VHH binders against Probable 3',5'-cyclic phosphodiesterase pde-3 (pde-3). Designs and how they scored, part 3

Target 1, 352 residues: Probable 3',5'-cyclic phosphodiesterase pde-3 (pde-3), of Caenorhabditis elegans (q8i0p7r281to632)
Amino acid sequence: RYDTRELDTDPDLAETAVWSFPIFQMSRKHPQTILSRLTYNIFQQAELFRIFKVSPIKFFNFFHALEKGYWEIPYHNRIHAADVLHGCYYLSAHPVRSTFLTPKTPDSVLTPPHPHHQHSSIMSQLSTLELMALFTAAAMHDYDHPGRTNAFLVQVEDKKAILYNDRSVLENHHAAESWKLLNKPENHFIENLDPAEMKRFRYLVLEYILATDLKQHFEIIMTFTERLTEIDVQVETDRLLIGKLLIKMADINSPTKPYGLHRQWTDRICEEFYEQGDDERRRGLPITPYMDRGDAQVAKLQDSFIAHVVSPLATAMNECGLLPILPGLDTSELIINMEHNHRKWKEQIELE

## First folded at step 1 (VHH)

Design k5 (framework vhh_3k1k_2)
Fold by ESMFold2-Fast, scan of step 1:
Structure k5 (fold): chain B 352 residues (1-352), chain A 122 residues (1-122)
Amino acid sequence: as target 1 above (352 residues)
Amino acid sequence: QVQLVESGGALVQPGGSLRLSCAASGFTFDSYAMRWYRQAPGKEREWVAGISYSGGSTSYEDSVKGRFTISRDDARNTVYLQMNSLKPEDTAVYYCAAYTDRGSWLEPYDYWGQGTQVTVSS
């Protein structure tokens, strides 16, 4: 049980409004409770406790149990879950310039450009149930992660790979195990949803978690690009697609952060990858690219990751106006940071 | 030895139809998303159409939407581009490309074909 008075008055938790939120400083201050504390703050900001009659006792029971179920591994731990949750909140809460958030009418094509353009947030276009599902999915999305890749689990015929037939192995595991945890009576903070809300909430949570599978990455970007001129926020499947973009961008956000934060995340993922490479070596398996501790290629890994994974998503979202733009900037700080970090890694490759 | 071999390019009249094929070998085809690009003389190579590795999602450049259809046959390791209502502006060398997202921070691999010439002229 936490002292909610302390949480309500913590100025550091109130700084969720900035993209460069000091997640590691907050984690050092609250090493066992960072995920539950941040989730509480976000639910309060979005008024989810009031709207869905969420029991604070059951809420803290669930999110404390959830973050305890994250392993003490370098990258895929409770801090990463809290960081992804923050990213989803930031990207949904800030005003964006996307024209498809406003339904097209005949009158809109006759109106000259307004110098004081009205900006809408994604949060204003998603239902409160969709928002609760997105934030809950972000907190759940890597639950019980073993510090190994899907490919590794398939290769060694891990019990999870057998159970899920080699398909989205980790993502299915995260969704299934976190949902089982939620269903315990003492954890069931969604107990006051009606049957239709409950069914939709589960559907949304599952879709959002499964969307974090990087094998879906290109498909989701292509689906979005194909739909771009036809997106209608009144259409349920288009709102789902937008939510998938948000959790995907939040999940791979590190290169879009200031270099200091990005470097800390890089050191963590590299160490977790080296632990997999060590395991592969002990098993007599070929070491996965970038996972050999004796042949570190950190800059090449990040160059590849930014060029082929992060940039396609961030650029697609930016070009359609889904990324927030701060006053005085011509483009999103996510794009500015990503381009800066990418250049730093390319310079480092020249030295290696 | 990775290869992408395009075929089906020809001279056609405006309003005509043409089907391009791209035969792939040397990699796990069903693990790759496939794209078609085109390049007209003196212009940059532009993206035309894409299909996901599962075939469940397709995407098109605005100028070809409704006229071109991308499809794949994983049993034959082949991707197709069906082109209908062809215009002189569609005249270009058409290239296929393979892209992968391997479900981790692993490097995506890009492979390109040598191209096939499509000319739309009376």
Scores: ipSAE 0.007, ipTM 0.249, lowest interface PAE 10.2, mean pLDDT 86

Design k6 (framework vhh_3k1k_2)
Fold by ESMFold2-Fast, scan of step 1:
Structure k6 (fold): chain B 352 residues (1-352), chain A 123 residues (1-123)
Amino acid sequence: as target 1 above (352 residues)
Amino acid sequence: QVQLVESGGALVQPGGSLRLSCAASGFTFSNYDMRWYRQAPGKEREWVAGISWSGDSTSYEDSVKGRFTISRDDARNTVYLQMNSLKPEDTAVYYCAKRESYGLRTPYSFDYWGQGTQVTVSS
C-alpha cells in the first residue's frame, strides 16, 4: 500500500501485459489492496507520478479509501473495479492496427508509414491527463455500488433515484461520491494540476463514468460508427469518444476472456442478480427476468448479453482496428474468446 | 405490462411510401432505445433501424439507408418508421422492439411485444 519498493518488485503485476490476467488469483493474494496495487502499477508504467507530481501518500490514501468504499458483494466489488482498470490499461497500451489513431501532420501525408510503423497504441494518441482521467474513472466507476440495478432503485424509490430523477442513478452516484472522496485534503492526489487541467480532468472523469451506463451503450456505438470516417485524434471530442469505447469495453469484458475467467464473472453477477430477486420477493415485487434463484436461466442470459451488448461493441471496435491482435492470430483474442464463449452458451441452451 | 402495438402496414406498389407507427405502453418510453426489425417469409428476423433513448442518434441497415427514417415522439409514446422508395425486397412483417440494457427488466435483450404489421410491396 505505502511501500512502493514492494510494489515495484511484485512479479504478479507484470502479468497485466496479458488479457487473461489472473485477477481472481491476484485478489486472493491481495484481498484488501488489489485495486490500489494495480492502480499504482499502471500509474507508474504511464509515468503519471512524475508528470503530474502526484504525492504517493495522497495517492494511496485516496485509492485505499476508494477500494474500501466498494461493498463486499458478489460482482460489483473492488475486484471488478480492478478488472475494468486492467482492461482500460491493456486496451490502451497494446499496439493496434487502426491508422486513424495517427495524428495528421504534413510529413505523414508525403511519406506513408513503413509497415513496421503502422502499429500505434491508443495510449500514444491520448494526452497523459486523458490517460490519468481514464484510469482514475475506471477505478471509481462502480464506487459504493449497492448490488442492485438502476431499475430496482427507481422502482423502490431509493434516495439515489429521487436525487438523480431516475436518470443514470448509479453512475451519477459513483461519480459524485468518488469525487467527494477525492476532494478530501488527505486524498487530493491531483492537487498539483493547474486550474485548466483540474477542470478538464473532472470533465473527463465524469464523462467516462457516465459512459458506463448501458442505456448510453447503443448511442455511443452509433455515434462512433457515424463519425468513423471523420475521426481525428487531434480533436478532443474524438479522443473522448475513443476513451468512452475503452472503458465501456473494459466494463463488459467478461465474455471476451477465456471461458474459465468468464464463468467466474458469470457466477458472480448471477448471484448478485439472485440477491436482487430475493429482495424483490421479500418486498412483494415482480422478480426481474433472470433474477429468480428458483428459475435460473444463466445460458439464456449470457446468450442475450453477448449477442445484444458485448458483440455490437467488440465487433465495431475490431472492424476499425481498435482491438490488439497478437502475433500469429488473424483477429483479436477478444473476438476469438467471445465467439467461443457464445457458442458454449448456445450449446448449453440446446441441451437444457 | 409492457405492450407495443404496431400499425400502418399495407399493400403498396414498388416506389411507394408507408409510415409505420408503434404505440408503447407499460414502461417509461423516454428511457429506452427503440428499434424496428422485419422478417420476410423463409428468412431470419433482421434489424432495420434504431433510435437512441435521447433521440440524438439513429442508425440503419445498409439496404434501407437513405430510404427509411426512424423517429420518436415521447409525448405520444410512439416510434415511427417512414419508408420511401419501397422495393419488393422490403416485403416483410415489421416489428417494433424496445432495447433492454444491463439491470433493466429484460437485460441484454430485445423484446418483441407486438404481433407486427405486414408490409407487402407488389404490383
Scores: ipSAE 0.000, ipTM 0.240, lowest interface PAE 15.6, mean pLDDT 85

Design k7 (framework vhh_3k1k_2)
Fold by ESMFold2-Fast, scan of step 1:
Structure k7 (fold): chain B 352 residues (1-352), chain A 123 residues (1-123)
Amino acid sequence: as target 1 above (352 residues)
Amino acid sequence: QVQLVESGGALVQPGGSLRLSCAASGFTFSRYSMRWYRQAPGKEREWVAGISTSGDSTSYEDSVKGRFTISRDDARNTVYLQMNSLKPEDTAVYYCAAEIYDSGPLWEDYQSWGQGTQVTVSS
């Protein structure tokens, strides 16, 4: 419903090159179209419209319908989807220092350490189909989220929990419902993929969305660290694993942002958790830890989240050189921000 | 009630071997990944080893790779850490953890449930 020339000349959308992208400011300017506008910009930057002969009409039909299907809830809304998409784009597009982005041979092992510094992006090692799948999965990954956890849905025997047998309930729902939406003829922007590309695209999208299930978190990290010395970017399953790390890091990125952005995401997730605690109270259920608005433990929640979820992934990616390091820095800004934010929360716990 | 109980810690000489056990109860053990951590005085808690739900995938911290082996026995609800070629730097309290968390905020439980078992490597 909008002219693509207007999107091509929007200077605010061009700021996707920075990790501290002002997502909330952009969302205030474009409250109904932030996800579709950002997705369009990223597809243009990656030349996906040209490569896959994507119809702009069907593209906007799909992403507008997708964006509208996100609920107006505090955290798991279209802004979060746009933020995760941006994270995937940033992490794939920026040069990283990982040596395994170049295929390993016996010759590579015998070269002296750091004779010549080389930098490459993850984007240069993934196929354009893999990139389209990753960006599409990021946009889809929380589609139709009800503002409740998997554990809550299982406990109340929600229809989705019954349908998916208590396994990756929300993630299966997000993948299935967003794929059904894509398959509508008016939305089918992937219509020009050949049958083999179509089958692989669906597989990749599903695998990426399911990887956002936190119950898979440590198994994915362990699989990655076990394979670290044998990773070969020519091997399809190793590229899939790298893509899973990207969407997982993008999904839980908040503590790796400057404190101001991290605090805004924190306030949003806490309010969504309090809405679940309110629902549990109405149902006569025990209130899940950190979800009682009468007993707010924000600093303890963030300390636990950073120490036990975000840090294991971010440090594993950093240690193997998969996080961008900006000129003048000794380490990734994601690690610097995460350590700063973690210290602030620990100090707040001591004062409480 | 979920419980993790570590055992097997002892005083051993450098080059010695030791096997740690972690007995789990109160949850469906076979559906969860298991990890070992250690903490020496004045240092942060360090991840040591991990094993997937199926037992087919294992992972180790670089300093213990080739010396330590993690395994699991789902019939006995137990995870093991076989420690060979022990060094003084391996001296620490060892903890096991079960990855029992969802997208909700119960993440702290997975690292704190074990009581720990002391391993001392000294002559």
Scores: ipSAE 0.000, ipTM 0.299, lowest interface PAE 13.2, mean pLDDT 85

Design k8 (framework vhh_3k1k_2)
Fold by ESMFold2-Fast, scan of step 1:
Structure k8 (fold): chain B 352 residues (1-352), chain A 125 residues (1-125)
Amino acid sequence: as target 1 above (352 residues)
Amino acid sequence: QVQLVESGGALVQPGGSLRLSCAASGFPFSSYAMRWYRQAPGKEREWVAGISSGGDYTSYEDSVKGRFTISRDDARNTVYLQMNSLKPEDTAVYYCATKVYFTSGDEYLYETDYWGQGTQVTVSS
């Protein structure tokens, strides 16, 4: 396994403070352990080991077993899980300008807000239990993903679609199977939570994972937008809503990254989609739009994804001050990158 | 009302250079991508180069890559094709082209291809 002294002093993990974290370079350096290494660093930064008396042995047993349960498929693999975890950490740890955030609490964060800006971070407003649930949910959220969509699983009457009655099929599967894995005695790193903490932790983890279902996407954005003037971070359900925005933004973060990273994620999701299209062709089924490798429409797919999925969430979060703005910038680098990437894809469509 | 007018075609020796111009009118030029095509005698029309509406992205057919440069001047509603190291195989009528989008109702965009009249480039052996 690991020498924890190596993890505590690893200079590569310092790059977690940067949105353009070199996830693929890190995954090449640590191909079997990228998720567990990153999760350890984040738990250390948030003091979760001390606060919840987490056994390092049970922690590593769980997160090693978890990342081994991710398939070696192009997109929905352990690298994606680690990337989403990093996104949740970055978005929660950096100061934001939102005026509805309350002052920092002693149990919420390890790192104080940047003195120059005097802004609060989301991490300072969430309880340490809520933070542990968010990071754990991010690591779990695509556990045992088969490289096929919910719609495909429903169409072929996969065992999971039958079990979950065609509703949030993959998200329910990820939550249920990762929770079963956590419940093994050797993996049970949450064993020192009291009964109330245990019940709340499970509820939060489930809610966060289920929020990644794209069918919930616009309902969550609408709920947030309608509540914006009434949001109170002292209210548990409003903190839950903010956590759902964080994991959703982290899950679809690719277009908000510099083009080089975004292009690598694009190539991976397109290959996974083409594998589904190939499977549909072999089964004599209609090929899902954008999944025919003989009719590649990469730029149109990305244009549609950014315009209809990513931008509505990113702009809603930016307008309320929930996205970090770096010193010297007038707006979030997520918005700058997203607008740049969207323009490049539209230009490619114009030339095709 | 969309009109594209090419100019700059001439007879030139191998290894020479020419700059083609395409003057556009009747649409918001800066919002649209522009393309160059060519058609040699007895051959089908082939794509040569493209430039995005933002000017940040350009693309070229493999045989002209490194020799031809497409550019635009949005203040003058003009797209250019700078042709260097010309070869006899570059002999063709060169056409400027664009796709202009129109809305019909609130559901679908219709695009219409517009072409210029062409300008003849002849590279002598």
Scores: ipSAE 0.000, ipTM 0.137, lowest interface PAE 18.9, mean pLDDT 85

Design k9 (framework vhh_3k1k_2)
Fold by ESMFold2-Fast, scan of step 1:
Structure k9 (fold): chain B 352 residues (1-352), chain A 121 residues (1-121)
Amino acid sequence: as target 1 above (352 residues)
Amino acid sequence: QVQLVESGGALVQPGGSLRLSCAASGFTFSYYDMRWYRQAPGKEREWVAGISSSGGRTSYEDSVKGRFTISRDDARNTVYLQMNSLKPEDTAVYYCAKLGDEYTFSGYDYWGQGTQVTVSS
């Protein structure tokens, strides 16, 4: 149980306004509550408690139970969930330069749009229900992650792989189990949504969590790129697409952070990889490439990940003006950091 | 054991055509997006074309759009790149690549050995 007055005056939560938010320092200060504390702050800033008549008791019951359901594994833990939530909040809340985010003014408005009001945030174009769904999905998106890949679960015929017929196994599991948790009466913080809002909220949460499946990565980027000149923020499916870009970018954000944060995330994912490789070895299975702790290839892994996964998404978002550009910079700090980190990994490969 | 084997590269005159093939094995081909990349002498490896797991979506680098067509045959575990109106600047080693499932695996894009395309008179 939290004292909300303490949360409302917490100076650490003010740093959510910067991309380089010190997530690991915050986690060390609040190791049991980092996810629930951050979610509360974000919901308060977006006025979601007032708008949807959210019970603070049921809210904290749910997010505390959700946070506890994340395992203490190197990467896919509550800190990662909190980091992805922060990324979704940062990217939605900051003004961006994209021209398609300006809504059409009604004909009854007699004054023309002011030329200086050309910058708006994604948050201003999404409904409050869509925002609540995005933030909730970010918190849920890796719930009960076992520290193994979809491919591993399929290979060993894990119960989850059988249940979901080898398709988006973990993403379906995260969505289903977190939704079951939300549906408990004591956790049901969305109880005051009307039936139409409830159905739409569930649809949005599911679509956002499933969009984190990297099997969908290429199709989502291409769908966005093909529609770029036709995107209309008044169209629900276009807003859904933008929300999917946000959670995807937040999920793979590490290379877009300053090197110190990026290196900490890299060390964590590599250790989780090595734990899978160890498990494969114990089972008499071939060790997945780069998951062998006796043959570490960290720089090659990061080079490939940045070049083929992170960069295509980040550059597509940057080219259409969906990434914030800070005063004094020619481009997004996400792009600057990503290019810097990519060069460091390439240099490490060449020196070895 | 994921394997990708490219073929079809050759010396061709400007304005000519080639079809590259990539034979895939060691994974469920129909579940994965497939991509073509190229690397010219003295240049970094660049993305050329991509096709979704369903085959319903394709994307191309601007310099090849309208000239190149990517396709797939899931029954044969093969992805193709049809290259038309070839230009000297298309000279490169062409690579087939598979995207991973998750961050833990997506950093392990699997690459073939490449196939050399040379466009010159």
Scores: ipSAE 0.000, ipTM 0.342, lowest interface PAE 12.2, mean pLDDT 86

Design n1 (framework vhh_7nfr_2)
Fold by ESMFold2-Fast, scan of step 1:
Structure n1 (fold): chain B 352 residues (1-352), chain A 123 residues (1-123)
Amino acid sequence: as target 1 above (352 residues)
Amino acid sequence: QVQLQESGGGLVQPGGSLRLSCAASGFTFSSYAMSWVRQAPGEGREWVSSISGSGGSTYYADSVKGRFTIARDNVKNTLYLLMDSLKSDDTAVYYCAKDRYSEWLGTDYFDYWGQGTQVTVSS
């Protein structure tokens, strides 16, 4: 039922260039198609339809089926998938100051090499296949999420936990089920990739989705930090690592947004956590920290999440120049917003 | 301390017009999005319209688009709903609602409500 001419001129999609993209306003306007509409726009902007001869019919079949497979749960729904996709697009498309992404000047033979204030985008250094894999992985990354944590699924011996031996249970499930959906003939929008491209695309999609497992969070940051002085964007494994940082930052982006957007995501994740706590209580299990609706600790949850998860990644990316810096600012708006939001939550804790 | 007081409701003939007002006090009015929500007899609450804190963005339910106009006066701390071409289906108690944020972000974020003003559209 899509008219691509309407999507090409959709004014709602013009705001994808800003970090504070009004995702909830757009989801209210397009509640059943937010993910497929945004994915279409991003694929079109990156010329992926032309480059990979993507069938628009099979594209819409897949992404419509994909977003319908996201549950109507408070947080891990199609709006979250669309938000993560937008984050990947924003972070890859905007110029950054990282020296390993700065284009070589024609005069770069003049030595010593000059420290450049020039900007290049991550998108300009990744292949189009890598970009298609990153955006596709972002759309897939929480497919069929049940509104419960990996730890919960392991504790209750859910069939998925048994299948995946308690390791990256949800992330393996998201990757496997979304890939099965893609492999249906009517959905197979990647059908015109050659065999080598197909094998690489699958590998990249899997690596990106699996990188969203928070148990791998510090290992990935550490690997990046250890390689920082030796990163070469001509090396495939270094480009993969950069892509993993992008999807990870996009997945946990909420504290780096303006407070209004961050607070909406906070309310949603807390309600989903409380639903798990209710389930734990019914099962006679200990209630997971921050999941007891009778003992709400929202500010403490956000303080902990920002201090221990979001800040280590955002700070590592900022210090190496991988976060966009807007004109007139000394640092990334992601860092400014994160510090502002963290102060608000710490202030709220003091009002005990 | 936050107070929202609606006025301007009443009985009107189909096709008529009404102007609702909501006087706000106890908070920095210009810093928050404001909304109108209605409740018809025997039905649940239905969101009608919202306006951002600056007044730069306005939003309308499909049932009222082209007939209703939301406006605000940040100097007078007053929210308005200008209702034109009224229909019997518009009969409801109309509530002024304060959002938690300066931008309209959805119906989940109302923190304070007025007491309501009755609008009746009939002959």
Scores: ipSAE 0.000, ipTM 0.140, lowest interface PAE 19.6, mean pLDDT 87

Design n10 (framework vhh_7nfr_2)
Fold by ESMFold2-Fast, scan of step 1:
Structure n10 (fold): chain B 352 residues (1-352), chain A 123 residues (1-123)
Amino acid sequence: as target 1 above (352 residues)
Amino acid sequence: QVQLQESGGGLVQPGGSLRLSCAASGFTFDSYAMSWVRQAPGEGREWVSSISDSGGSTYYADSVKGRFTIARDNVKNTLYLLMDSLKSDDTAVYYCAKYRTLGSKWTYGFDYWGQGTQVTVSS
């Protein structure tokens, strides 16, 4: 009770309403509990404790155990998990201009749309079960990450690469191990779901975590783009697709943040990459591009990442009206920040 | 050893069509997404198009959308770029490239580049 009362009165958690949420300041204040604290706040804001009769004891047992299972590595740690969770919450909770977020019914087809119908949140169109699955998947999505890439694990024939036949090795590991953790009786905060809800929740969590595999990146974007004129929020597969876009955007959000936050994330991922390069060098393996500590190509890495990965997703979401636009802006702050950060990296390349 | 060999470039008039091919060897072609990237004289690299490992999904740069079509033949280990309504601004060396995906998080560009094939659009 004391623990939850403390969280209910925490003024720092009120900043979850802004895209530039000060995640690193919050992590310095709460280094051992940032993920569980943020997850609690988001579940409270979405009324998930009341709707699904979630035990606070089992909730905290699970998310504390989950958070402890993240390694103390530069990037793929509990702070990243909390950041992705925040991104999913922000993108689902804020009003967006997309016209397909209203259900397709005979009445909706026949009556003229009102302006307010173009300013609904994704959260209002997804079921509460789908939202709980999305937020839970975001918290789980990098559980037990070793600070090495899928390609590295395949190259060294790691036990996980053998187990998953070189396919989505880390993503399968994150999903399987976090689900085993959830299934422990003391952690089973979903115990009050009925059997059909339980089966769907598991399916949704698995699909969301697997969608973070960048090999699926362009397929998910194109599937969504091709269906855009036919998308129906009453169709479960279309809602699943929207959720996949949200967790993917949240997972690669860094270039869409103000430069100060983006630079901190960049420094962290580069250090983790350099640790892999150091490991490759010790093993007598060729050092993966951008992972050589003695040849730092940070600006070129970020230029390529923004141009080839982040921009295709962010632009597709922006063009279909799925990114929030704040009052007084003509486009999403995610796009403004991304273009600003991309220009800074290109300028740095020119100076090198 | 991984090899990517482009062909099909040449001189074409504005409004014309051209088909580029990229023969891939030394890796499991059907397991990797592929891309076309171009570089005009004196300019930086510009991403043109990407295709998923199955060929089921494609993505295009705004400058070529509706004019270019990317395709692949996983039986022949060949990537294609079908270029229609060519413009002088399409003049560039076109490179076949294999994306390197760093697990669930990061694509850091391309781990293998072909030799390139020159496309010149002039009257």
Scores: ipSAE 0.000, ipTM 0.247, lowest interface PAE 16.0, mean pLDDT 85

Design n11 (framework vhh_7nfr_2)
Fold by ESMFold2-Fast, scan of step 1:
Structure n11 (fold): chain B 352 residues (1-352), chain A 122 residues (1-122)
Amino acid sequence: as target 1 above (352 residues)
Amino acid sequence: QVQLQESGGGLVQPGGSLRLSCAASGFTFSTYAMSWVRQAPGEGREWVSSISESGGYTYYADSVKGRFTIARDNVKNTLYLLMDSLKSDDTAVYYCAKDTLPYSGEYHLDYWGQGTQVTVSS
């Protein structure tokens, strides 16, 4: 049992409306419950408890068990899961300028808005089932992460690499194990979905989690940009593609945050990488690039990550109007922060 | 600026051999791991092979293991791919790439070359 009145009156959860949400401060205040608390707030804001008749008891049973199943490792822990969930919520809830987004009920428009001031959120164009699947997938997406890469698991012939035939090893593991956890009767908060909703929910959750595999990164971006002039938010596969962009952007969001938050995430991923490099050294294996703590190349890693992974996605989303632009800004704060952080890392390389 | 210039592609019969080269400039070649990536018509990109900074460690995709050999010459700033026992499935544009990132899934690679076309047909 969980008393929801405590969560309904928590002023810290109101800061979820801001991209620079102080995730580390919140995690220090609520170290054992940050993921479940944030998920509750988001479900309440999206009215998911009412719409899908979600049991609060089963909801908290699941999300508490889920966040406990994240390891206490430097980066891929419950705080990262909560951060990705927040990113998905922020990006879906804030108005965007994309011209292919349409109101769910065009006939309900009372006054034609001025073309330059028309705004719609991605949340308003996705079904409530798609939103519940996206938020649930974000919370699940790194469940039981061991602090090692797919490539490492394949190289050492880990049991998971054998099970999944070296293909999207971690992402399949996260999806399968979190779904088994959800299926426990005490955790089954989706029990009131009808059979068609249940089948679609499972499909959507799996597709979203698997989309976080960076091996698929450029194929997803290319698919999106090739379809840009033909995107129709009434088409389920186009809504799925938009949802994949949201969870991908949320998963790699760190460079799009203010430098202070970005630096904290950078320190965490580097330490997790160094732990893998230490493991490789103990096994007599070659140390993976950027994972040797005796040869730290933090600025080069971040320069490459921003230039070749984050920027292609963020720029594609920005150019089509899918990133929120705050009043008074000429472009998305995500782009402003990313360009600022990229310049700082390039300057650091020149000084090293 | 970083420049990568691929060469050595062409038309070859099944079972034949080709040697691809990539001339690198604009960066300190000996301090970066290097990779070969290919893209077949209508298909996505596929990682083929990687080599460490020193050349002491090499990695291959299962589809090419035992048939392809990656090598480098740090004095000449040149990356090589020696391709033996070529199959029709090896038909693709081959790209030279630098800067690999060890994130979940496959490493991300920089593409600065124009690529070199390899066609395996009778």
Scores: ipSAE 0.000, ipTM 0.187, lowest interface PAE 14.1, mean pLDDT 85

